VHH binders against Uncharacterized protein YOR385W. Designs and how they scored, part 11

Target 1, 290 residues: Uncharacterized protein YOR385W, of Saccharomyces cerevisiae (q08909)
Amino acid sequence: MRGFSGQPLSDDDNYRIEKTQRNTIPERLHFSRERNMPIASIFGTRGYFVFSSEQSYDKFKQTNFNISTLDADGVGVPLFHIVQSYNVIGKITRSSPDFYIYKYVLQGVQDPPLYSDCKVICQDKVFRLCKILYCEIYAHQGFFETKYDFFYPSKTQPVKKYQIIKQSNMRDLYSTLDGMRFRWHVKFYSDHFRLMFLDEDRLNYSNSNQKERQKPDQGKSKAPDFVIGHYTRTFSDILPRSTSKCSNLIIGEHSKPDSLGITTVPDLTQEFACQGALIHYLLHIERERK

## First folded at step 23 (VHH; from za with A33S)

Design zg
Fold by OpenDDE, fold request of step 24:
Structure zg (fold): chain B 290 residues (1-290), chain A 120 residues (1-120)
Amino acid sequence: as target 1 above (290 residues)
Amino acid sequence: QVQLVESGGALVQPGGSLRLSCAASGRTFSSYSMRWYRQAPGKEREWVAYISRSGDTTLYEDSVKGRFTISRDDARNTVYLQMNSLKPEDTAVYYCAAHDYGFLDDYEYWGQGTQVTVSS
């Protein structure tokens, strides 16, 4: 039982995620654990794959893409597959979508399909693995900002949608999920994104800073950033033969600590993962253009 | 390579109806989820309607709900968009798209589009 002594990334201040029970923080953000989600590339394939855990990623590598034996929780199967649209012409013509996110769904064989477009990838006596088109992302470039519209066609009406906004002069990304505001913050010379919850007090501060040059009153202890997640490339693998870990998403989550598979990922975590996947892809595109 | 060919675009009056067709080449039409998109002049292409592989699920953009109906005929490898109560705002090039995917692969096919103009 070689203990994956992986020191909880939480011990590094750089990867700290806030765990709080404060009433001023939405209950959904009262995290019990952190989910470490590798983003990987697979040789010969397009896009990137998001895994529900390091263990899931490792199992995937070990099985060499053989999913003949399905785990009950879906360990060893990617959670998401993000790709850029083939429509090159579409980039010129502002064609949408710019990105697709596919989701892998594991269900019992006897269970009705959770999604209407469940394409069966693998099935054994007990489980059925499906792939679905989960999310479409539409990029809109404006003069002052770029907007990314997330559209979830797999969900019943009303269709779930939200927007990420990137200002032209900043690398930060802003989103609103279920009435909560979030910021992916990145330093200018860094590729490490911190996902932060913006509480009402902070929102007021950000809005006020645009108007009044109010001298940072040195004394008002800037409420510490409520960090709920991270995107980092620090743990990227050197190009193994078939799969390469490109980055990690570390997201605060309210779930059981042993929840490692794709069946155990909460909806909010999935949304953050989709955002993280986009961030990863955007960074990739940026690097390829230089 | 799967080819999609849209047809049925025309000039119609407000309140009129139009039925668009998208014919897919190949033998694997039933494996595709199908979508209609539209692009108005000076605007970005937007999603209009979705139909699942099985045809059991349909989704619509809010602006077209109750007016547009997407359907498919797998025997004819064709997806349709019935457009009723057309408005000038519906003026656009309408595109058909097919999506297919494997375990680690994905496929996306687009038509060339058909012009729909709603004008008095």
Scores: ipSAE 0.620, ipTM 0.835, lowest interface PAE 0.6, mean pLDDT 87
Fold by OpenDDE, fold request of step 24:
Structure zg (fold): chain B 290 residues (1-290), chain A 120 residues (1-120)
Amino acid sequence: as target 1 above (290 residues)
Amino acid sequence: QVQLVESGGALVQPGGSLRLSCAASGRTFSSYSMRWYRQAPGKEREWVAYISRSGDTTLYEDSVKGRFTISRDDARNTVYLQMNSLKPEDTAVYYCAAHDYGFLDDYEYWGQGTQVTVSS
């Protein structure tokens, strides 16, 4: 089923995000909607761009990279720009980030900057659009696992940070955000990642699997996985264009249904988007090595 | 191409002070946000300090807060790292980095590093 631009993917079980009001689930994960976030490449540029919505991506294409027609929510402007460091020396010395994520920020011209180092891209009488270096990602390869450290130096102190862990024998990625544990799960033959919330019961299981191959107690019906997001390449552009959609992030979100622009993306969604952007890049690197 | 050259690295005693400098070539220094990084032997990459393009905002890693100060002199195309109350744990190669970017592009420049050794 060719996912038409703008229709909720909710009817495809493969892209379903569960809505829950269970008290055992953090309130932040009681989603009201899903946000579909295209990841795209632009000819002549490095890295990938994450958009806040399909509509935003489409508008960007229609304007042919002209940002003079910004709306109040920033529809038509990317949310993030992720790039891999090109510093060979830095990699050799292990002193540089492996990836950078830039954020596009739209604010009123009279408003103080929300982030440090706001480089103004465009400004009119009402709004100012700027780009900031939002996140630095450091990759640490160990024997049993690879760790990705996310740093947000553009924010006010203390510096926000979290880590993603990938085990060497698995493609899954684990993270902890604000005390909540998450897993990006992928099947061996697929590039479709499912973002899952890990409740306390499941946390104990993942830790125990490292030690004793104890036979899963057959009897306790494993509570169904709480899927809160997806990464998929299913809707990617087949033909190379000046701007090409490479993948989609579908993330559960508590927001108004009409929130399509970069100004309306919740913090948690932004964090998942940063993670998704990294996943996308890692997959790209893997493909290029083959 | 912008070149960054670090200087000021030395052997110092614990509790001592050191000032690192990073000089940038080119005419667009004022457009760059600047950062210091360090790499200790056998340790992970570490972000140390940040200064905004305007110089109005500075950020520090927690372990260096209150001890290190980042500053910039745009007239001299130079960023500094004043390091006070140095500890053995501060021993590392220190690198200067410059970052700039446009709407759809980005720029990253790095120095070769300068060795800081804190030892009794």
Scores: ipSAE 0.625, ipTM 0.836, lowest interface PAE 0.5, mean pLDDT 86
Fold by ESMFold2, last read:
Structure zg (fold): chain B 290 residues (1-290), chain A 120 residues (1-120)
Amino acid sequence: as target 1 above (290 residues)
Amino acid sequence: QVQLVESGGALVQPGGSLRLSCAASGRTFSSYSMRWYRQAPGKEREWVAYISRSGDTTLYEDSVKGRFTISRDDARNTVYLQMNSLKPEDTAVYYCAAHDYGFLDDYEYWGQGTQVTVSS
């Protein structure tokens, strides 16, 4: 992607997502559409915000960062807020997360609280908007690899853990989610990551300190990479007291064509959005070191 | 800003009991939800217990449920972790944490931790 906020993504086939009914691909990955999820920085705040759609980001900016009206879909509200922990003592002793991800949740006022630790942002007679601590990310840096453990301390969900692995000599990230294996692949000197589904024949998870590349099997030519998402960086001028779109996550999903707000983002899309938010932050950290 | 100070960590025999305290200073304590975490040597930090701002909701990690009790005393700006039936696997540094956040803001507060050791 090379656009600004408000630019349609359909004009650029560089961000193609595979849509297939092949039996070798899990049915959860038989997508019906792409979701574009802008990632933005907001003046005067820490971290980055992930939006459920371009329309949601545009509405958020148009309201001058204020919530004017709540609707059933939650358009114009961020989905996630990722921050890096600044507790340096905890990082040194590995006693604190390296990143926190907060989630924005829209709920009917008559409904019981879905989350026990919810900060009410605003409400009207119909809806209540809350912010919760959704995910903690712990980084475990080794000489050959860094492992990122994702923990979800939520009352309404089992504590869920999964891991992303980055090998020290590569920028690619590998993850396992719900028994499926994935690779965020990036070419040399690029910040365009492609999220790919991997079958077991292409992986050796026990050799995490080695480069992993897809290779044709002998006598068994395989189809091209099964790409299910993209992370792309954008650039814009930033004026004082303004918001800037920094990047886009493009994720394949099975959802209604009019799913624009935070209430209808599928669980799998949310998991990949958390991974993409981490990627975005890691790129920010790398840029600050240069 | 808010400062959190844990106390009460000690060496305890298996089956024993211990009460940890986390005293908060600074802004009004009643506006924070509070959590206990622990980290054993060579392991990741894990959430242990949660108490809501009102104190009406408490949650526990499965391995401590029924043995540990979180409570708060807003008059003393203190949260407690009562630990009963202690086991060697409860050996860890215990941290209290408070989170405050708004629409676009976040604030993270952690104590420095207190050591709990459970051994014969």
Scores: ipSAE 0.293, ipTM 0.627, lowest interface PAE 2.4, mean pLDDT 76
Fold by OpenDDE, last read:
Parts: C-alpha cells; structure tokens; sequence
Structure zg (fold): chain B 290 residues (1-290), chain A 120 residues (1-120)
C-alpha cells in the first residue's frame, strides 16, 4: 500500500490513472482498468485513427483490415477517424465544422442498425461494419479563448453537445461532461496532457485564486489531482510505414479487462477519445505552423 | 469529381417563400449527406440545414427552425431547401455541400452558390 507521498511521480507514475474509491468522486469515475488507445496515421490517408486497444491496432497492421479476422468485439478495426474539414484548409468558412470524427460500428447483420446513417464498409454472414459521421467539431476563436463545440448528429435525440474551452494564454482544455468538469492539463514545454477531474473544492480554489491570492492555508493538504487519463506522443513508429502510431491515449474505464474491441468502449471513454483526437490534431497543426 | 450546382435564388419580399435546389453530378448522390450553408456580405459562412444520407435525419440552425425545410430526391440527385417566411436577415449566398466518406477517406464537395435577397 505505498502511500501517495508528495514525492514527484516517477516517470512510470506519470502514466498511471488513479484508482479511487473516494466518496467525493462520482462512481462513474471509479475505474477498474485503463484503456490504451493508440492514435495512428495511415499513409495516403487524411487525419488520424483512434484504436480501442493496442491489440486492435496491432491486428489492424497485421491484417490490413481483413473482415475474416474480425471478432465479435471488433478487434482490428479503428474506433474513430478524425479529419480536418476541407473548408478549413481552404479558409472558406469559419462557421462550418473544423473537424469531423467518424466512428466505426460493428453489428450483427441481423441486428437493427444502431445509427440511421450508417455507411456499410463490409459485411459477411455474421457481422456488418459501418462507418458513420459521429461528431462535428466547430472551432470558435475569440480574443481571450477558443471554444470547440462538439456536436453529435448521429446520436438519438436529444442531440448531445458539449464545449471545450481553451484560454488564449494557456494550453489547457476545459470541458463539462454530464455535469462533471474536466481539465486537460499540459505543461508549457510538454506534449503530455493529463486528464483530470475537477472536484468542487478545487473549482472553488481556482475561482478564488483569481480574486484573493489568499496564501494557500499551509494546513489544508490539497487533495491530489485526480488524474483519469493521459495523452502522450509516441515516436515508436518513425519509419515511413503504411501505418504509424503517433500518440497514445490512456483513459480510465469501468469495464472488463478483456474488453479490447470497438464494441466494448463506454460512452464516456469515447467522449474522452474524441477530445484526445482533437488534441492530437491541434498539436499537429501547431507543429506544422512552426 | 462531383459537381454541385445550386439554383432557385432570387429577390423576394419579406414573408415570401423560395425553394432552392442543388443538383449533384454523378451516381453516388445517395451516399452523401447534404448541407446548406449561407454567407451574408461581410459575414462568415454559416450552417443552415442538414439532411442525412438516408433522409431520415434533418437538422436546422436555430434561426431557420420552423421556416426552412431541407429535403432530398435521390432519383434526381437533388437536395432542396424550402424557405418560408423569409426575412431580410436571410439575405445571403446559399451554398450546397455534399459530404461523403469511405473506409479510410472522406470527401467534401461545394457548389458555387446562389444569391437569395430578401428586401422590401
């Protein structure tokens, strides 16, 4: 039971998600596992692909997506495909989506379609694989902040929508999901983003620090940040291969450890994955501008 | 390469109605989700309406809800925008956009636009 002593998290600890049973933390965030989600590029294609697991990514590379190798969970198929809108490239409009996120959906052929607008990619006697437009992201640049509106047109009514806010002077991203507040935190010279849940107590502190630099009451041990995920860049596949891993998302999740395919990803994890995909793309854009 | 051609733009009085059409070239119209956008002078292009590939889902910008209706005719490779109760604020160039995607790719096609002017 090695106590979270104030010691700087070792590099290994930097990728760990806190498994908490704190009563102050919503039960939905009492994670049982970590999901590793590779973000990859494919030669000759646009955008990036998010996989539901390392195993899924590996299988994809090995099989070049042969449907005969698909299992019931959809291992070997990307979960998401994020692309930048052509309008953004052409600087035509600021009020059109800046990004599209497609979702790959695996269902039994006899199952009713989960989504009304499913484009069939492939089908056999047992499974049907579809690609859908899952999310549209609208970027609004203000003077003090940039807002990213996530719009899910394929979700059943009511349409789910949330916003990510990035302050102009910071790289951090803030979002609210299902009434819970989250922060993607990154150090100024780092590309490692930590996803944190913001407790009410911390929200009060952040709001108070804007007004009264009240001296941190030395005595109240700041509850450690509840880290629920990570975005990290990986340089492992530097060779110009047909498929290259660019980054990795680590997201805390309440699911079975053997849940590796696209059919097993909880909604909350999918939302974080969409956010992670955006982060990845934004970093890419930033690098290209330099 | 898919070409989109908008038509139906005109000068109308406030409270009037107009129907825009967008015809797509090619045989794959049924695979496209379609959108209408508009751009007023000096303003940014804004989203107006969306219709899914199947036609089962339609979405509208808040300012046009209840007044505009998007529809599609796959047999004619055409998407429509019925505009009722037009307001001066609806004055803009209206653009049709088609969105398509494959397993590992995506495509967007745009028309050249049609002018809609609402004035007394």
Amino acid sequence: as target 1 above (290 residues)
Amino acid sequence: QVQLVESGGALVQPGGSLRLSCAASGRTFSSYSMRWYRQAPGKEREWVAYISRSGDTTLYEDSVKGRFTISRDDARNTVYLQMNSLKPEDTAVYYCAAHDYGFLDDYEYWGQGTQVTVSS
Scores: ipSAE 0.539, ipTM 0.790, lowest interface PAE 0.6, mean pLDDT 85

Design zg
Fold by ESMFold2, fold request of step 24:
Structure zg (fold): chain B 290 residues (1-290), chain A 120 residues (1-120)
Amino acid sequence: as target 1 above (290 residues)
Amino acid sequence: QVQLVESGGALVQPGGSLRLSCAASGRTFSSYSMRWYRQAPGKEREWVAYISRSGDTTLYEDSVKGRFTISRDDARNTVYLQMNSLKPEDTAVYYCAAHDYGFLDDYEYWGQGTQVTVSS
C-alpha cells in the first residue's frame, strides 16, 4: 500500500511525523495528523502543565480562566499537571512516588463521572470541569539503568502499568507499551527528542545469529525507524511573574484536524504526553544540577 | 498542613485479622481522598486501597480484594484498614497518604508507617 513510509531520521525534518499503512506498523500508529501540545509553567505554582493544543494554551493565557469561555471540546484549560513529589520522608523510606500527574476532565453536568475520584474545580449550567490524580511515577535507580514505572490507580478501566528505561550514561529513553517498543532518541548536546516505534523488521535484522534463517532476498524489506513524535524546548513567552511556554510535544494521532481541546485527545496520545511530561521534568532536573 | 499518624501494626499469625488506623490532624479530613500503600523489605511499594472524599467509592488492589476493607470516620479524622485472612505476603510497612488538589495546585501528605508482620 501507498504511504509516506519510514525515512531515515534527520534533524532537518522539522518535527515531521511519519504516516504509513505498512502492515509491519501496528494500525494504532497509522496517524492522520500531528498534535502540538505545549508544556508551560505558571507563576506561583509547582510543576508543569501540558496543553492539548497551541490554541488551548493561547486561550488559557488570554483569559484569567473562566468556565464560561470553555466550549464542549475544552479549549483553554490544561490537559495534565505534572509535579515532583516533595515528601522527603517517603523518599528516604522509598514509600512515595517520584512524580504525580493530574488530569483535567471536562464533561456535561448531567454525565456520570468518568473517574471515581474527581474533584470538581468549577461548573456552570452546561459543563463540569474536574481534576483527578491520573498517574503515579516511581523511579528505581540501579547501577546499569533507571526504571520509571507508570501506575494508573484511578481509572474506571483495568489498571495499567508500564515502564520507561534509561540506561546509565545514556540520554535515550525506552518504553514498552501494549507489546510495542518505543525509543525517545536525542542526539548529543540536543534537547530534541524523537519518539520512534522500533520496527520488528529492524530488530530482526539486528539479530545476527538469526540472520541465516531469514535470507535477505526472501522479500523482507529493511525499513528505518518510524518517528511518531517529538519533544522540543522553546523560549516563547518569557515574561516575569506570568505563564511561560517551556517546550512542545508533537505527537502523531488519528483525530480530526480541528480537535483542539482536552475532550478529544486519544488515549495513546495521552500516554505519550505523560512520557513527554516526564522527559521535560528530567531535563529541568538535569539543568538545575549544572 | 496536615499530619498523618498510622497505628495498629502488629505481629499476627497467618489467617488472623488486624485493623490499622490513620489519624489526621490539622485541616478538615473530609476534603481528602485517602490511600493505603505497603512496602515489604526489598520490594517496591504497592498501592493497597483507596477511599474517596465522600467515602462513597472504595477501590482495592486485586491481591487484597475481599480480605481488606477501607473505611473512614470524618468526625474522628481517621481512616481505617481492616485486614482479614492475613497471609505472610501481607508482611510490610503500611503507609497512609492523603492528596488534595485545586485548579493549579496540589498537596501531598504521608504518614511515617506502621509495621505489619504475618508469621507463625
Scores: ipSAE 0.423, ipTM 0.698, lowest interface PAE 1.5, mean pLDDT 77
Fold by ESMFold2, last read:
Structure zg (fold): chain B 290 residues (1-290), chain A 120 residues (1-120)
Amino acid sequence: as target 1 above (290 residues)
Amino acid sequence: QVQLVESGGALVQPGGSLRLSCAASGRTFSSYSMRWYRQAPGKEREWVAYISRSGDTTLYEDSVKGRFTISRDDARNTVYLQMNSLKPEDTAVYYCAAHDYGFLDDYEYWGQGTQVTVSS
């Protein structure tokens, strides 16, 4: 059975995360596992919600939005909430709106706020759940490209900023994050995006000094993709339900296998998740305009 | 509903300065992050500046950075946009926008706008 794109689906083609630990790959990308982050819609709300794990999403559904008791790691609470701005009203123009990403933050009730701009959602005797405006995404429509400025105003000073670039009439997205270059690549007729690290300064390898452990001698155009994440859509976003899983965002990271809640998501994973949430929303807007 | 009222728009010479104000009605102004947008004729509303709920963080679009300053006065429920070194391309209707949110909800409020014209 084929996916929505009409292409065969397999783990080797669609869901593999590169776990290489070599000098040519930045140490920050030496991943130990994949984190699967469902993206869901909730009836009667705007936008979409990103969960830190399937288990967190399942618990959220089971509690029927009742968060009166909080898990220590924040299992059963969304990680992010992305919404679009009404700054772009004319859908016929095909212009991109701005976006805002809220983050849910869990802390002990006795701890000082991690973020100065945190709004308390609920509290039990041990934990306090807050929500912040975590990432601001401002779109700049040009003739040849759309640039998305990602700002993280609640992080340290100076405010962290990077851009994602989408060239006109192309679906791929390009970014530079912390000095590393990335591409979200989507195959023709697919809604499956692959997040790839681009090692454009990669040297050709030779087998002269090691038998089978090194990559084959090949040029930059022939270098293997270094895939660190995936975005894939599911059938669940079609039916009108109270809560519907729409897609999955899969990101490589270094974390423990049982790190399921919102408190255990590494910073780099969170930033890629913001990029994946944008992709999800852009695909939604494309479908609505069609 | 929260009501936002912009004021201070005027006709100004290139190189001049102007200060816009955005007054918010109602309680809990400190719960809103605030932004200025602008809309030139025939174009969409485009982001200009942002200030966080606390006022600790400000952000600016590249074309206005260093020329415009956003600030807030929570005692007066007002956001300001100080615009210096004005250029003809700054001509637009300027809107303020307020953002608030709850557990699963978000709210976006817009003012009616104030006209800024930069011309000789």
Scores: ipSAE 0.688, ipTM 0.869, lowest interface PAE 0.9, mean pLDDT 80
Fold by OpenDDE, fold request of step 24:
Structure zg (fold): chain B 290 residues (1-290), chain A 120 residues (1-120)
Amino acid sequence: as target 1 above (290 residues)
Amino acid sequence: QVQLVESGGALVQPGGSLRLSCAASGRTFSSYSMRWYRQAPGKEREWVAYISRSGDTTLYEDSVKGRFTISRDDARNTVYLQMNSLKPEDTAVYYCAAHDYGFLDDYEYWGQGTQVTVSS
């Protein structure tokens, strides 16, 4: 995947994703490739759209929102649409969703619907495109931390739920997915988030550093961070257009190199994409308040 | 603009039953997924129940599972919440919410709420 500079993003240390087959790393994190997912805004619409690839985003722009020609993988169709709830202003009651994430689902016309709550957007002789409410996000602000609960109503029971935690004094976000711990890390003066897997050794170190602020850094070489993804605004469109790229999610995954469409995105990648979409929205809100 | 109107709220004794209704204006009710929320005094509004557009999927908050049932009648543009085995903890204003969306757009509608009081 060529960045704006024509160089593969993998060649830039700033966007490096670890590719390892180490036994200490979960197999799901043994990546074969990187997926570059643009986050875009569309004039006259609310929220943001996450695309499964740059190619998909480009095709979408070329078709001028006309999805009359569906391919088998769903290239040219957004993966997600994230929006903020309309009732955010009346939050006397903090328990309504703060954000909604819709998913675009492409299936064969003859296939049974994957989701019961499917709104058909487009259908031809071979494929049916649906939009579904995929995820609800509930924000809970505490004194020391803000919690974001991700609820997936469209998934079969048991309903998948996880939480992102943001400490009040830090911009970093923590999550646990399928028993794996992750951290979105950002430097104070940057909007570049690095997604990191926290292995047991590093978890112990982070917990100890909260307690041991006092002991001098004996030279124990901090094991390098296991970076598995990035959020960046570096490649954003500067000029407002009908369709504007606002940011990119770059996520490591195990998939075929030609996997560019919405049907080819692994579940774990989708989860990270949902998290990334939230991060993008939160940053937007912060900027508007300034 | 779609209007939602809740009804059926009342004072009942513990162990009693109530049926709430939410009627939607307009012709596009079948396109909405519907939810019930509740807000108790001094507490935050909380999700209670969900029903899909097709009606094939229903979900419930843990504290109401087995006691509450959400259903919909598209011919009447109405969603219902059957509440059985009511407890004092169920005392709240109950709100109906509708969600709709298009290819690139989304819509959210809320009712004004109906008061449910469970007291001996």
Scores: ipSAE 0.554, ipTM 0.808, lowest interface PAE 0.6, mean pLDDT 86
Fold by ESMFold2, fold request of step 24:
Structure zg (fold): chain B 290 residues (1-290), chain A 120 residues (1-120)
Amino acid sequence: as target 1 above (290 residues)
Amino acid sequence: QVQLVESGGALVQPGGSLRLSCAASGRTFSSYSMRWYRQAPGKEREWVAYISRSGDTTLYEDSVKGRFTISRDDARNTVYLQMNSLKPEDTAVYYCAAHDYGFLDDYEYWGQGTQVTVSS
């Protein structure tokens, strides 16, 4: 079978994304390709690491966690590192912890720093690798839902707040990003989340609790789901003290097919990847509490 | 290893003001982003404010925005939380937290906390 031969997940029809260029869809969502972004655990470290491509993940493993040689695209370097805050401790609480997401940034040594808070990890004569605190996720526990506030403090001022809502009575997540609304949808007994853009028709339909009334046919039809991304888990029985791929994010973007490293990941892709990293961590916490 | 010591917690009337301090040990203070959290009875530690390593960026939880101000003095290895227009719901133990990181590592340090009580 196709997925069983080790082919990239982006070749699987279940993991395809919408590439339609309709005027009713914001231009920022006019994608040209999918990016497959592995999420991995690294023995002896906290949290999880998001890679910009399978190739970057494979190269990272080949260097045995040692990045003494830098290439121009940043292949073989993680893109993100997500960690759970210790503001919530233990397995018996229902409260969600806060999360922090670090980003790895590659620049030429002669370029002005992109971020004032960047911490240098390594440098050669050509390139400088830095790590920054990129995204902060603060959880607000309510009776019927948990609100996750996303902040990107290293972006330009004023720092904008983005929100994700997870309702306690369902597994789906709803997000708003730059005025656009999205749903991470998952079926019961599945860990496959589909990221969908919600236009006004789909937003109104999801909020409907009124009695259905028969209406004349005026040539209307329900628009297809506008799927722009996927989160799926990889279950692997990996020997102790090793690096293992835990899951994959597949996110639509506008980029070149050979865009494999961390320097060429579009900003919108990075923001969706942060949402996907949160999903990954929430599933981990859910499993550990049950 | 860094040690954090909060001070300045007190009993105060509603509408009053209070300034908390968080002193950090060591000469690496400028490498930390700093946060204030608070813990009301029966709750987890909940985020209040953030200040970046450089001090260029501050963030606030919605209920304190416009009333609380986080600042840092790297020469004194100290973070402050200026709290104005205090309300009874601000009653909590206030903790400071320092955050640092390396290539694949992450470090989160917590103080012991200081009690703030807003009551008539």
Scores: ipSAE 0.703, ipTM 0.878, lowest interface PAE 0.9, mean pLDDT 81

